# VH-VL binders against PDZ domain-containing protein 8 (Pdzd8), part 2

Target 1, 198 residues: PDZ domain-containing protein 8 (Pdzd8), of Drosophila melanogaster (Fruit fly) (q9vyr9r83to280)
Amino acid sequence: HQESLRRASALVSLNFVMQFLFHEFKNSNRVRKWFYRKLSIELDELISKTTTGKLLDKLTIKELELGDQFPDVKSLSVHNVELDKDEQRIENLDLLLDINYVGNFTTSIDADMVLGKKGSITLRVKQLSGMARLQFTRKPYTHWSISFLGDPELILDIESKYQGRQMQSNITNLISNQIRKAVRRKHTLPNYKLRYKP

## First folded at step 6 (VH-VL)

Design s11 (from k4 with heavy chain G59E; framework fv_rosmantuzumab)
Fold by ESMFold2-Fast, scan of step 6:
Structure s11 (fold): chain C 198 residues (1-198), chain A 122 residues (1-122), chain B 111 residues (1-111)
Amino acid sequence: as target 1 above (198 residues)
Amino acid sequence: QVQLVQSGAEVKKPGASVKVSCKASGGTFSNYAIHWVRQAPGQGLEWIGYIIPLFGITEYNQKFKNRVTMTRDTSTSTAYMELSRLRSEDTAVYYCARGSYTSSGYEYFDYWGQGTTLTVSS
Amino acid sequence: DIQMTQSPSSLSASVGDRVTITCKASQSVSYSGDSYMNWYQQKPGKAPKLLIYAASSLQSGVPSRFSGSGSGTDFTLTISPVQAEDFATYYCQQSYSDPYTFGAGTKLELK
């Protein structure tokens, strides 16, 4: 099957290009600030929309390291694609991707809590793999969304401190539980680029 | 040995409120979650919610939202559950249970209180 | 909410028998290769006691005749060989998402 060989070659080329771009730009100020802003939005949602946020006055990202690898795409298929009436632009796109990430993305977050208490957490993503659905549409605004179709494999390494001291393993495991629940609840990660204000 | 000791039986009228206590000993109270579960006579187990004593964070089953309040006193290692606007359907044994976590984040209830019987009758 | 369907609702067994209790979740309770399923034993007038956590991990102090298995939506508790002290009601519980939910229970009656 020539088509299977062509697809395998295309995936090798895609992964090569994505790894090259990742290594070229991972330390750029623009890329780091993009990730900083995305994570900051997620943390703000955690404070305002969850019960756990009631004790948190402020969350501050102290460290952010994008790691050493970009996700590998093991398979890519087009579920749906629609071009605009001029046949020049993609109007709607629906992709299925089998991804494998083993890149050690790491972030360190400081928490200012009620009554002047201080906490911190360092989170490292050792592995994230699974089948993802990537959806793109231009109407009514240009936006992307990504979600997992199945149960992704997620391996985390977590370190937590309270008042400058290492927390006991059970409370660190409890924090891990909360993070995993949040990831499972939010299977879709929106990435919106507004063309106009709604 | 870890032990959870609950307050004694209560008899209440419809519309009243009840506050049940759960005192922890033998383990580090603040490093665990304390869950509340009830069981009506002859029925199964129903989860009410939990509190994380270290932070005072609570999560309630929506079925009990607006009627249940969970608090704690870390100085006495005691968790409290208050249920208001009581109905006859709230007649049950109320248990507190300790939530422990594996390194991968699975939660399980390793120790349980002896139970507090609540009777709501008009 | 995740609904837990436990079967059978009751069963009778003789000492020395192999007993299987099943629990079906209305949606997968597995994530990252692990299953968020616990099993508890409750004797009349007593609080529940943890037997199995994370679908297959035996709680310290629980006899090895108790074992758990399963993933996704289908889980099993096995007691083999059954002993007289195993007369009790057994409950499965998912801790995958809030609210945590329990099966309706299986009453084991020894002969």
Scores: ipSAE 0.410, ipTM 0.768, lowest interface PAE 2.9, mean pLDDT 83

Design s12 (from k4 with heavy chain L54F; framework fv_rosmantuzumab)
Fold by ESMFold2-Fast, scan of step 6:
Structure s12 (fold): chain C 198 residues (1-198), chain A 122 residues (1-122), chain B 111 residues (1-111)
Amino acid sequence: as target 1 above (198 residues)
Amino acid sequence: QVQLVQSGAEVKKPGASVKVSCKASGGTFSNYAIHWVRQAPGQGLEWIGYIIPFFGITGYNQKFKNRVTMTRDTSTSTAYMELSRLRSEDTAVYYCARGSYTSSGYEYFDYWGQGTTLTVSS
Amino acid sequence: DIQMTQSPSSLSASVGDRVTITCKASQSVSYSGDSYMNWYQQKPGKAPKLLIYAASSLQSGVPSRFSGSGSGTDFTLTISPVQAEDFATYYCQQSYSDPYTFGAGTKLELK
């Protein structure tokens, strides 16, 4: 019982600190530029390395709002920890997080297409929840990665325009379909990991 | 009212290429995806790939990626599927189908072309 | 690739019967509370016709005697009561991930 109370208190403190830091720094020029750069790299990769990119001359981020809340951590556990040969330094660390994000992260992207056509999309993440794995490794270089243990619950608001006009709803629904497929492909662990959860 | 009309039957020799067309009725072409599905005689359905005519975006089943090309002509509301280096195993009826989406983003094929019969014989 | 196992491969029924066809995916085809499962009917020499989309939604113009259910990996198409025009081949299809895959089909035959 006491251990359960300690865990609850630690989780409350973690969420409080993360929300404080988020609200303190979300409008910081450095923080906004960091997110801008990360998104720009993803968009540049889309243009240069995919068949979709052949239709696009340029993608421009016109709006980026970090939203009104940081993800809420419902549970946090250490799934695995590995120390170096001297048992002094963490080489690998796996954390399991039950997250619930209801923060309204929003981005608006303008697309300059071939033949002088212009489109835009506004994407708002209303909810993202699920079991996530946060992994730290030192080799081949020190880095952190995040993935989901199954398909997360994802609720999106999407607005799409072509030549300044709202696109027909079926195209907007099609774009939603493509985004969901991309999220599953890039950020979800294989099904067997979920099946064999300890 | 929505209609997909495909080109006529083709007979080809092994090693040849075939190009099948799928013409959509007005108003349905640009706002939907066009998928291609084949069916060998007496067999089930096999998905080949799709094109999103609005953007020209394509996706192919890896089984066919080295032999299939999908294109569109927006002025005539027509999608094309070209299959090269034909084998006898490519003998099938080829269907185009319209990909429609629910408000939640789930895809389903609500209208289908009448089919194009391809016979590959030596 | 997601494998769709459809059963039975064929079944015989009489007009007025209740029949069920099952479809099992090799992995979950559900995402964010919804299932990416469609059912089609095909008659000899004709293109397939959509019956059910998103596992349980009846396509406009399709009789209410057709119904779909299921989530995750297990899905069912039910026809009740069977009518004379229902003797055809039925296919399930997942649209969850590329490549889209179909079951091998179930042929409903008159007893």
Scores: ipSAE 0.411, ipTM 0.762, lowest interface PAE 3.0, mean pLDDT 84

Design s13 (from k4 with heavy chain L54M; framework fv_rosmantuzumab)
Fold by ESMFold2-Fast, scan of step 6:
Structure s13 (fold): chain C 198 residues (1-198), chain A 122 residues (1-122), chain B 111 residues (1-111)
Amino acid sequence: as target 1 above (198 residues)
Amino acid sequence: QVQLVQSGAEVKKPGASVKVSCKASGGTFSNYAIHWVRQAPGQGLEWIGYIIPMFGITGYNQKFKNRVTMTRDTSTSTAYMELSRLRSEDTAVYYCARGSYTSSGYEYFDYWGQGTTLTVSS
Amino acid sequence: DIQMTQSPSSLSASVGDRVTITCKASQSVSYSGDSYMNWYQQKPGKAPKLLIYAASSLQSGVPSRFSGSGSGTDFTLTISPVQAEDFATYYCQQSYSDPYTFGAGTKLELK
């Protein structure tokens, strides 16, 4: 029972520290530029690698706000850990996290479309929760990956405009549907992105 | 007053192509998705794909292996489905249907065309 | 692809009966507290007609004797009491992921 109390206390401390770091650094130029860069890469891939991108001339991030809260970690477990041959460095780390995010991450994107048409979408993430797997490995190269074990709960608030006018609700709801489907496709394991450990 | 009106019955030979039309009225065309569903004689329903007329974006069931093309004409509020390299197994009634969405993004087909009968025979 | 298993294939009933038709998805079709399940009625020579959407929402103009329930993988359409015009074929449909898929249908026949 004492061990159970210590584990609960440790999780509260972790969440407190993560919230503190988030609030200290969310408005830093470096952190904001990092998120902007990552989102820009995803948008460039959408334009260059998809059929939908053929209808788009340019996507521009108009607003990016990291929101009010860092994800709350409800549970954290070490699924696997491997050290190098002399046990001095972590070679592989595999964590399972039960996360609950209620932070209002918001982005606004302007779309220049073919034939001179203009669109815009404002996307706000009201809630994102689920079981996430965070993996770190040095072989074959150093990288982190994150994926959800099942479909995460995702609640979005979307505003959309076409030619400067608010789109009819059915079209906005259709856009929401397409975003949710895209998120579901990308959550499957493994989801690898090349990153160097901070 | 929402209505989807489809083109008339077609008889084709194997290897030919068919183009079926679906004309929308009552303000449905620009704000909704148009889906295509077929039904072979005595069989159930099979989803073919969709077009979002506002943007011209399409999605197809991979089973049709690039034999299907969906287009639209915004001036006439008409969606088209073209199926090429026809086989006898393509004999079916083809329906267009309007895709409506709940606020949470769930799609359902609230209005359907009357159907177009396609017979593919030698 | 998500496989939709609908049962029974046919069902005999009398006017005034309560009947249930079941539909099982090969994987969950629920997400964020909602279920991507629709039910349609089809009469011979006619296009399908929407009865229920989002598992339990009754389409406008559809009689209240039709109701839907379920979540995850298991869904049910209930007709109570059955009326003479209800003898038709019923299909379930998932709109959770592409390609959209339908059950094989249940034919409701007069006993």
Scores: ipSAE 0.474, ipTM 0.792, lowest interface PAE 2.5, mean pLDDT 84

Design s15 (from k4 with heavy chain L54F F55L; framework fv_rosmantuzumab)
Fold by ESMFold2-Fast, scan of step 6:
Structure s15 (fold): chain C 198 residues (1-198), chain A 122 residues (1-122), chain B 111 residues (1-111)
Amino acid sequence: as target 1 above (198 residues)
Amino acid sequence: QVQLVQSGAEVKKPGASVKVSCKASGGTFSNYAIHWVRQAPGQGLEWIGYIIPFLGITGYNQKFKNRVTMTRDTSTSTAYMELSRLRSEDTAVYYCARGSYTSSGYEYFDYWGQGTTLTVSS
Amino acid sequence: DIQMTQSPSSLSASVGDRVTITCKASQSVSYSGDSYMNWYQQKPGKAPKLLIYAASSLQSGVPSRFSGSGSGTDFTLTISPVQAEDFATYYCQQSYSDPYTFGAGTKLELK
């Protein structure tokens, strides 16, 4: 019982600290620039490597809001730890996290399209939940990566416009369908991982 | 009244190409996806691919990817499916169907064309 | 590709009967609480008609005697009570992953 109570207490403390740090730093220029950079990379991939991208000349991030909450960690376990030859530092660390995010991350993107057409989309993440794998490795360079082990639960709120007019709801629902399929293909193991290089 | 009207029956030789049309009326053509599904005599349904007329975005079943091309003409609310290098196994009824989406992004085919019979024979 | 196994291939019934048709996906077709499963009815010489979408939602205009259930890999279509106009072929379809795939069909026949 005592060990079970200790683990529960540690998890509550972790979540409290993470929420505190999030609220302190979510409006910092460094944190906002990091998210802007990562989103810009994803949008560049969309333009250069997809059929949809052939219809797009330029994508511009107009708004970026990190939301009102940090992900809640429901469980945390150490899946693997590998030390260096001297057993003095961590070379690889593999963590499994059961996460629940209800934070309203929001971004607005303007699209310059072929034939001089203009579009825009506002995406809000209402909920993102699932089992995530957080990996740290020093080879070939020091970095962290995150991916989902299975299909995450993803609830989105999307608004879209074309030539200044709100798009019909079925088009917005279609965009939601495409985003969910893309997340499943790109950010779920064994597929592409979201990487952070410190 | 939403309606999808397809072009008439076709008879082709092996190695030829066929282009089937699907004209939408009674609804907003550009706000939906148009899918193509075929059915060989006495067989079940087989999905070929889709086009989103709004932007001309297409997706194809890998089985047909090197032989199928989907296009649209928004001025006439018409979608087209062209299948090339025909073989006898392509003999089937070809249907167009409208892809509609729920608020959660779930897709279903709510309206179907009457079908176009293609016969490939030497 | 996701394989759809539909059973039985044919079924004989009388008006007033309760019939069930099953569909099994080779992998889960559920995501974020939704099940990407549709059911269609096809009569000879006619195009398919949508009956049920998202596993359990009745299409507008479809009689309440049709119902769908299931999640993950196992799904069922129930018709109760069967009426004369229900003798047709029924197909399940997943729209979870490209390529979209259909079951082989179940032919409901009059006894």
Scores: ipSAE 0.412, ipTM 0.750, lowest interface PAE 3.2, mean pLDDT 85

Design s16 (from k4 with heavy chain I57L; framework fv_rosmantuzumab)
Fold by ESMFold2-Fast, scan of step 6:
Structure s16 (fold): chain C 198 residues (1-198), chain A 122 residues (1-122), chain B 111 residues (1-111)
Amino acid sequence: as target 1 above (198 residues)
Amino acid sequence: QVQLVQSGAEVKKPGASVKVSCKASGGTFSNYAIHWVRQAPGQGLEWIGYIIPLFGLTGYNQKFKNRVTMTRDTSTSTAYMELSRLRSEDTAVYYCARGSYTSSGYEYFDYWGQGTTLTVSS
Amino acid sequence: DIQMTQSPSSLSASVGDRVTITCKASQSVSYSGDSYMNWYQQKPGKAPKLLIYAASSLQSGVPSRFSGSGSGTDFTLTISPVQAEDFATYYCQQSYSDPYTFGAGTKLELK
């Protein structure tokens, strides 16, 4: 029907605009600084709130490349939208997005460990795909959150070093396992239906 | 040829501690995780925890967290598991096993030690 | 904790038979299209031996008569044709989430 055609056209336009904005702004200092700040917060939480983080003194971002593409939205559904009393502003928004990302986001992180040991990891995201839930709320303050409804498809390219030497592949694979577990714990919603607010 | 060789059988009294060793040969000890698994007589397998010798990082099953300590000696390629405040229910064969990972990061135990029998009796 | 339920607890077979052992996880043990499911064989008085990892990958040196399949919560180990040396106890194991857990085991016995 006509609504289906309208929605398809809107997705094409959304993806075009997002890719355009990404390519125009990915090299801006403001955008790169924003991603740097967000990643720094995640690394600080890793150090302060995990048992393994107690072996880490400091994590430093040495490289941050936003990659070649913005995530592609394959489908978009609105599960909840609440407007203010004047029906002029969105107060709550709950979206489900089928996301496919193949953009090569890359970061290099140096780790200063206890007893003066040093490590480094270079992480490249080759693919990230799945159903994501994007929530916007103005109460009690304006914020956004994103989470996956199930385990996303995540393909990583990882290089790791310890004391300046490239680590054996089994250790690199172990680090990959820890990253996947961290993504799963932080960003997967185990009970979407009970979290949905009609 | 990879081989994990464990220490010999132990007989302990309730309340005592035991320290079991697992010596690795044939492969690079520091590039793998070493896990500990026990099996009570006639029962199945129960995971206790692991150590990553390269960093000395450990993870324990919550059931054992306040009684188990895992350490390693890189000079002898040996991992140790110490279990304290022993009970009769700790009577079991204790195995060490090597944790290997696929390129996708999935862990599996490719080599196992021969086992160490622990008997806890009065 | 993820609970692993194996069935049957024991089964009898003859050399040349096809046998299947099933393992059900209390929650999904799959991530990014792959499954954190391993199968081990244990003979009396011996340590377990790895047969299959990542649900369907055959360990080097293990005969092709062993195969694994499944995803999510339901997994199967198949032995076909059964040989005399295959009479042993089989365990499934998930490595998806700590603590790692094993099924209770399936004892394959000679008829």
Scores: ipSAE 0.461, ipTM 0.763, lowest interface PAE 2.4, mean pLDDT 84

Design s18 (from k4 with heavy chain T58A; framework fv_rosmantuzumab)
Fold by ESMFold2-Fast, scan of step 6:
Formats: C-alpha cells, structure tokens, sequence
Structure s18 (fold): chain C 198 residues (1-198), chain A 122 residues (1-122), chain B 111 residues (1-111)
C-alpha cells in the first residue's frame, strides 16, 4: 500500500523534473548538440548497414527542433539489479519503462543520392509510446542500451521533396512505412544494439 | 486508366536467365512501388521482391536474393525482373503489381499485370 | 518469415449463401492499432484482384457483399450473399514485414 503510494509520488516527481529540465534547456547548445550527435550516428548506421542505403551518398541534418514536451514515464520498474562483489557499485541495471511521448520533435534531413539526385524529408514525431527496456552494464565496458519490448506506437508527420519538388502522397506514405519498419527492426527486442549513452 | 502490361511467355532451359518486363501507364510508375509475385502451376502466390522506381531502390525475398535483380527504365516507365540460374521449380506465372500505401502506411497491391508464363524444362 | 495459415482449403456453397474464410498469422501483423492484412480474389487464368486492404477497408469498385475483419493474428473474409461470379480462389496476404507472405488460398466452389 505505502510502496504503491511512494512509487506514484516518485513518478510524478520524475516527470515534473524531466519536463522542467526539458523546457529550461531545450534551446541550450549542449542539449541540441547531443540530439544532433545521436541522430547523426543513426543516419550513418542507416547508410553503412543497409543495402538500399547504398543509393544514398550523404544524409545531412538541416534543421532540428526538440518540440514541446519530454517523454512522460507512466511506469518504471526495476527488472534486475546486480552489484559488484563489495555490493557498493551497480554492475548491471535493467529497467522497464512505459513511455508516452507527444512532443512534436521535428528534424529536416537532406539526402544526396546517386547520380546527383537530391531529396529532403521533414519528419515530426507526433506520438511515440510503448514499453521500453533500459539496460546498463559495466562488462565488458560501461554502456547503456534502450529497446522496445514490442512494437512501439509511432505516429509521424512527414513532408518529403525530391529534386526540390514536393513528392506525391503515396511515395511519402511509403517513406513513412520504411521508417516504421526500420524502428521496429533496430529498436525492438531481440534486435537491439549497445550504446555508449542513451 | 492505370495499367500494367507485361512481356510475353518465355520457355527456357535449366541454367538460363529470363528477364520479364512490366510497363506502367496512367501515372503509376514514379509514385508507387512495383512488386513481383509468382505462382507455380496449381499453387499459391509467392512474393519475390520490389523496386521503388523513383529512387531505383530494390528489395528481395532472401529465397531469391542471389538469383534475382530488379531494375527500371524511367524513360519508358518499365520495371524489369531478371531471374538467373533457372531451375524447373521456377516454372510459374510471374506477376508485377503496384504497391500503394495508405496514410497510415499499409501497403496493398491495387493493380496487377496480366502475368508472364515462364516454362523451364530440359 | 510470417506464416499465413488459411482455412478452409476449399469450400462449397450455393448462390445466396454466407461464406467465411479465415486467415491466421504466425505472429501479430498489427501495429499501433492497424492491421497489415489484405485479401485478393483470383479467377482461373487471371491475375489476382484486390478486395480488402488494411484488414477491413473495401477496395473501390468491389461489391459491399465482401467484408473483412480481425486483428492481431486472426482475420476473416466474409462473402454474403454469394453471387455466381464469386466462385474463385481467395488469398490473404500480410504486408507487415518482409518477406510479404500469402496464405495457401481457399477455393470457393459451386455446390
């Protein structure tokens, strides 16, 4: 009973603090640079790890807006905690988070394609929700990873251009589908990857 | 009127290659994916792969990846599927189909070519 | 690969009957409340024709006697009332993940 009340209070405090920090620092150079770096890593991996990405010469982040809200954590549970032999340091930590994001994160990406063709895409994340697993481990090296236990609910607003002209709705919808498939493939168990920082 | 018109029937020997064409009309080509599906005599449908003509990007069913190549010619609004190292098991009717997407990202095949019969025999 | 199990493999009916064809996916083909399931009709010697997309959306020009339902792993195509031109083979198809896969087909035959 008291533990249930304590957990509810902790989540309210966590969400309040995260929203406060987000609104306070969303326009800071440090925070924007962090998101830029994370997105750049994802785009580089897309080009290097996919055979279809071989038709892409370069992807460039043109604009980045962090939006209106930080993700809301509806529940947080500790799935596993392992301490070192002295029981003083966390060696492994495994958290389950029920995440709901309705913040309108927006990015514009320019694509330089084979044969000198150029494309651009403006992507706005209207909603992202689902159960996520956040893992921390020190072996073999210190790292964090995040993955979804099932397919997350992802609602996107996409504007796309090819050779400077707005693409037809069907081709834009095709691009949206490919992005959703990429998210499922890369960030859903068992298809997750180790990351230095979440 | 949207229409997909395929090339005519082919008879090949084992080990040969075949190249089937699918010509699109009615504003179909640049805005849609073109998929290839085959059907062996008396059997069901089997998906081979697709090409997105606007970008020239193709994806293949792993079962065929080492033997199939999909290309397109934007000047003639034509997609091609080439299957190499033919076996008797490749005897089938080969269809091209247009991949359309809803705003929610559902893909469905709304128009189909008439089919190209391939017979592989010794 | 997602396996599509379609049943029955054949079905005999008379004009005016209500028939139901089922399709079961080996894993969920639904995402964010939407289902990536399509139904096609094929007559002998002809290419398949789209009937239903997104599990329940009727393709333009397809008679309202065709309807689709279901979510997750279990999907149904209903034809009511059956007309003479409906005797054909029906296929379900998932477009949730590559490779796209089809059910083995259900042949609707005149009693």
Amino acid sequence: as target 1 above (198 residues)
Amino acid sequence: QVQLVQSGAEVKKPGASVKVSCKASGGTFSNYAIHWVRQAPGQGLEWIGYIIPLFGIAGYNQKFKNRVTMTRDTSTSTAYMELSRLRSEDTAVYYCARGSYTSSGYEYFDYWGQGTTLTVSS
Amino acid sequence: DIQMTQSPSSLSASVGDRVTITCKASQSVSYSGDSYMNWYQQKPGKAPKLLIYAASSLQSGVPSRFSGSGSGTDFTLTISPVQAEDFATYYCQQSYSDPYTFGAGTKLELK
Scores: ipSAE 0.470, ipTM 0.781, lowest interface PAE 2.3, mean pLDDT 84

Design s19 (from k4 with heavy chain T58P; framework fv_rosmantuzumab)
Fold by ESMFold2-Fast, scan of step 6:
Structure s19 (fold): chain C 198 residues (1-198), chain A 122 residues (1-122), chain B 111 residues (1-111)
Amino acid sequence: as target 1 above (198 residues)
Amino acid sequence: QVQLVQSGAEVKKPGASVKVSCKASGGTFSNYAIHWVRQAPGQGLEWIGYIIPLFGIPGYNQKFKNRVTMTRDTSTSTAYMELSRLRSEDTAVYYCARGSYTSSGYEYFDYWGQGTTLTVSS
Amino acid sequence: DIQMTQSPSSLSASVGDRVTITCKASQSVSYSGDSYMNWYQQKPGKAPKLLIYAASSLQSGVPSRFSGSGSGTDFTLTISPVQAEDFATYYCQQSYSDPYTFGAGTKLELK
């Protein structure tokens, strides 16, 4: 049936365009500053709001590489759409996406810890796949959020150092486990909020 | 060889606090997690929480509502669990256990302490 | 919290028998083809001892008569053939998410 062929063709076209835009803009100052800013907010929140943060004086992003691929969308469906009272604009939009990301997003973070201790961690996302929900809403302010409907498949490469020395494999494996647990608990990676200023 | 040696039995009154120690010997204390698990008389095992000694970072089972505090002393390779506002229901054997990880990041408890008996009675 | 339902609560066996103990998680404890499921043996008055980790990996020093299998929500510990020193209580444990949870235990008793 032709409907299935047209839908498959549309997804191929969408993915092609998204990959093209990603490769054109991944090294732009605007895109890199946006990711840096979002990651900095998450790190500041970690320091301010967690027990782990009490052991941290400062976190510094040393490297940020957006990788070599944009997420591949294997299916996309509109779950809900709401228009404003005058039916002039979208107030809420709900999308379900089957995504497969194999792009090697990499970040390196240096940690200044209490008592003058120093740590660093390099995280590389080798694969992230699963069913995601993408929501747009204007109330109470304009924002987008993304969450996974279940436990996504997450494959990470992690390198960690403490006091300038590579950490033993067991502790690195422990850090990997903690990150996977955090992703599962939140079901959102990352939270994206945009405050529109008129 | 790797051993976890715990402090001796404790008898406490309701409302008091207890601090149990777990001293690690053999192997690298700082490269593993130390978990705490309790067992009430005739009952099964209940996980309390853990500490990562390298960083001093604890994690707790929310059931204990911050009545529990886990700390460590790296100079003596010792982990501590302090449980406050004790109730008769806290009467149990408390175990420490070492958390090891596969290369895939899956955790298992390969060595256990001998246990510390806590009795909470009036 | 992930609930671990272990069955049976007790079973009787003779030396030389094959016994199976089952453990069911209230949600999947598997990730990327591996399972966050461990099995422990406990004898009266003693601390638990690790037998199996990651559902099917035998701990160093544990006899090969112990084996684990399963994925997702359903897991099994098999002891074959049962030896005199195997009469103990067995516990399954998930390490998939916090809080870590244990099954209620299965007491293996001599007929």
Scores: ipSAE 0.498, ipTM 0.799, lowest interface PAE 2.1, mean pLDDT 84

Design s20 (from k4 with heavy chain G56D; framework fv_rosmantuzumab)
Fold by ESMFold2-Fast, scan of step 6:
Structure s20 (fold): chain C 198 residues (1-198), chain A 122 residues (1-122), chain B 111 residues (1-111)
Amino acid sequence: as target 1 above (198 residues)
Amino acid sequence: QVQLVQSGAEVKKPGASVKVSCKASGGTFSNYAIHWVRQAPGQGLEWIGYIIPLFDITGYNQKFKNRVTMTRDTSTSTAYMELSRLRSEDTAVYYCARGSYTSSGYEYFDYWGQGTTLTVSS
Amino acid sequence: DIQMTQSPSSLSASVGDRVTITCKASQSVSYSGDSYMNWYQQKPGKAPKLLIYAASSLQSGVPSRFSGSGSGTDFTLTISPVQAEDFATYYCQQSYSDPYTFGAGTKLELK
């Protein structure tokens, strides 16, 4: 069918444009500082609002590499659109995106722990895939949010050190487990049910 | 050989607190998680929570959130579970179990303690 | 919370039989090709013992007559042939998300 060819062409064009923009700007100081700021906010929240934060004094981003690729969009659909009372502007917009990320985003984080203990972790995201919901909302203030509609596939390479020594493999496996649980808790929508506009 | 050895039976009155110990031997205590699971007489297994001794990270089942505290002593390779404001329905055998992880990060309990019987009665 | 529904609650068998115990999760406990499903055996007055982890991996030291299968929400423990020492209670457990939850148990009884 002609519609399937048209949709495939549109996705190829979208992915090409997004990859072009990513490669054009990934080494920009402005873009790198944006990712650094966002990650720093997440780490500060981890220290302040989790049980894990009780043993952490400070987390410092030592290295940040944005990797080789932007996420590939395999499908895109409009889940919900709401216009304001005057029907002039988009008030809310929900997009469903089937994404596949194979980009090797890498970060190294130093942890200053209680009682003067020190750790470090180098995390590389080999793959992140799943159905994502991207939501635009104007009220109470204009913002975008992203969440997953199920547990995303997440493949990580992890290196960890504690007190300057490389950790035993079961510890790196344990850290992988904790990261997976944190991602699911914070960024996954369990029991999501599709809703229709009246 | 890996072994988890728990403290002995306890009898407590309602409103009291109990602290159960779990000492690990044969293997590296700090490289694993220690979980706590209870079993009321004639009932099934109920997960209480865990501690990761290396990082002193804990996680608790919401049901026990404001009554349970898990701690560890790395010098003696011992994990502790303290349950406060005891009720008669806390009467159970309490087990500690070691959490091991596959290369993909999935957890399973490969070794268990012998159990500590707690009786809460007036 | 993920509910684990274990069936049957009890099962009578003779030595030499093939028995099957089923466990159903209220939501998928599989992720990236792996299943966060474990099976334990418990004898009266004793602590549980790990039999199967990750749905189908046999724990070291556990006899090959025990096997696990399944993915997503539906999981099965098979014992074949049943031996005299296998009469015990069996529990499934998901380690996919906190809180970890167990099935209600299946008591395997001698016929």
Scores: ipSAE 0.337, ipTM 0.721, lowest interface PAE 3.4, mean pLDDT 83

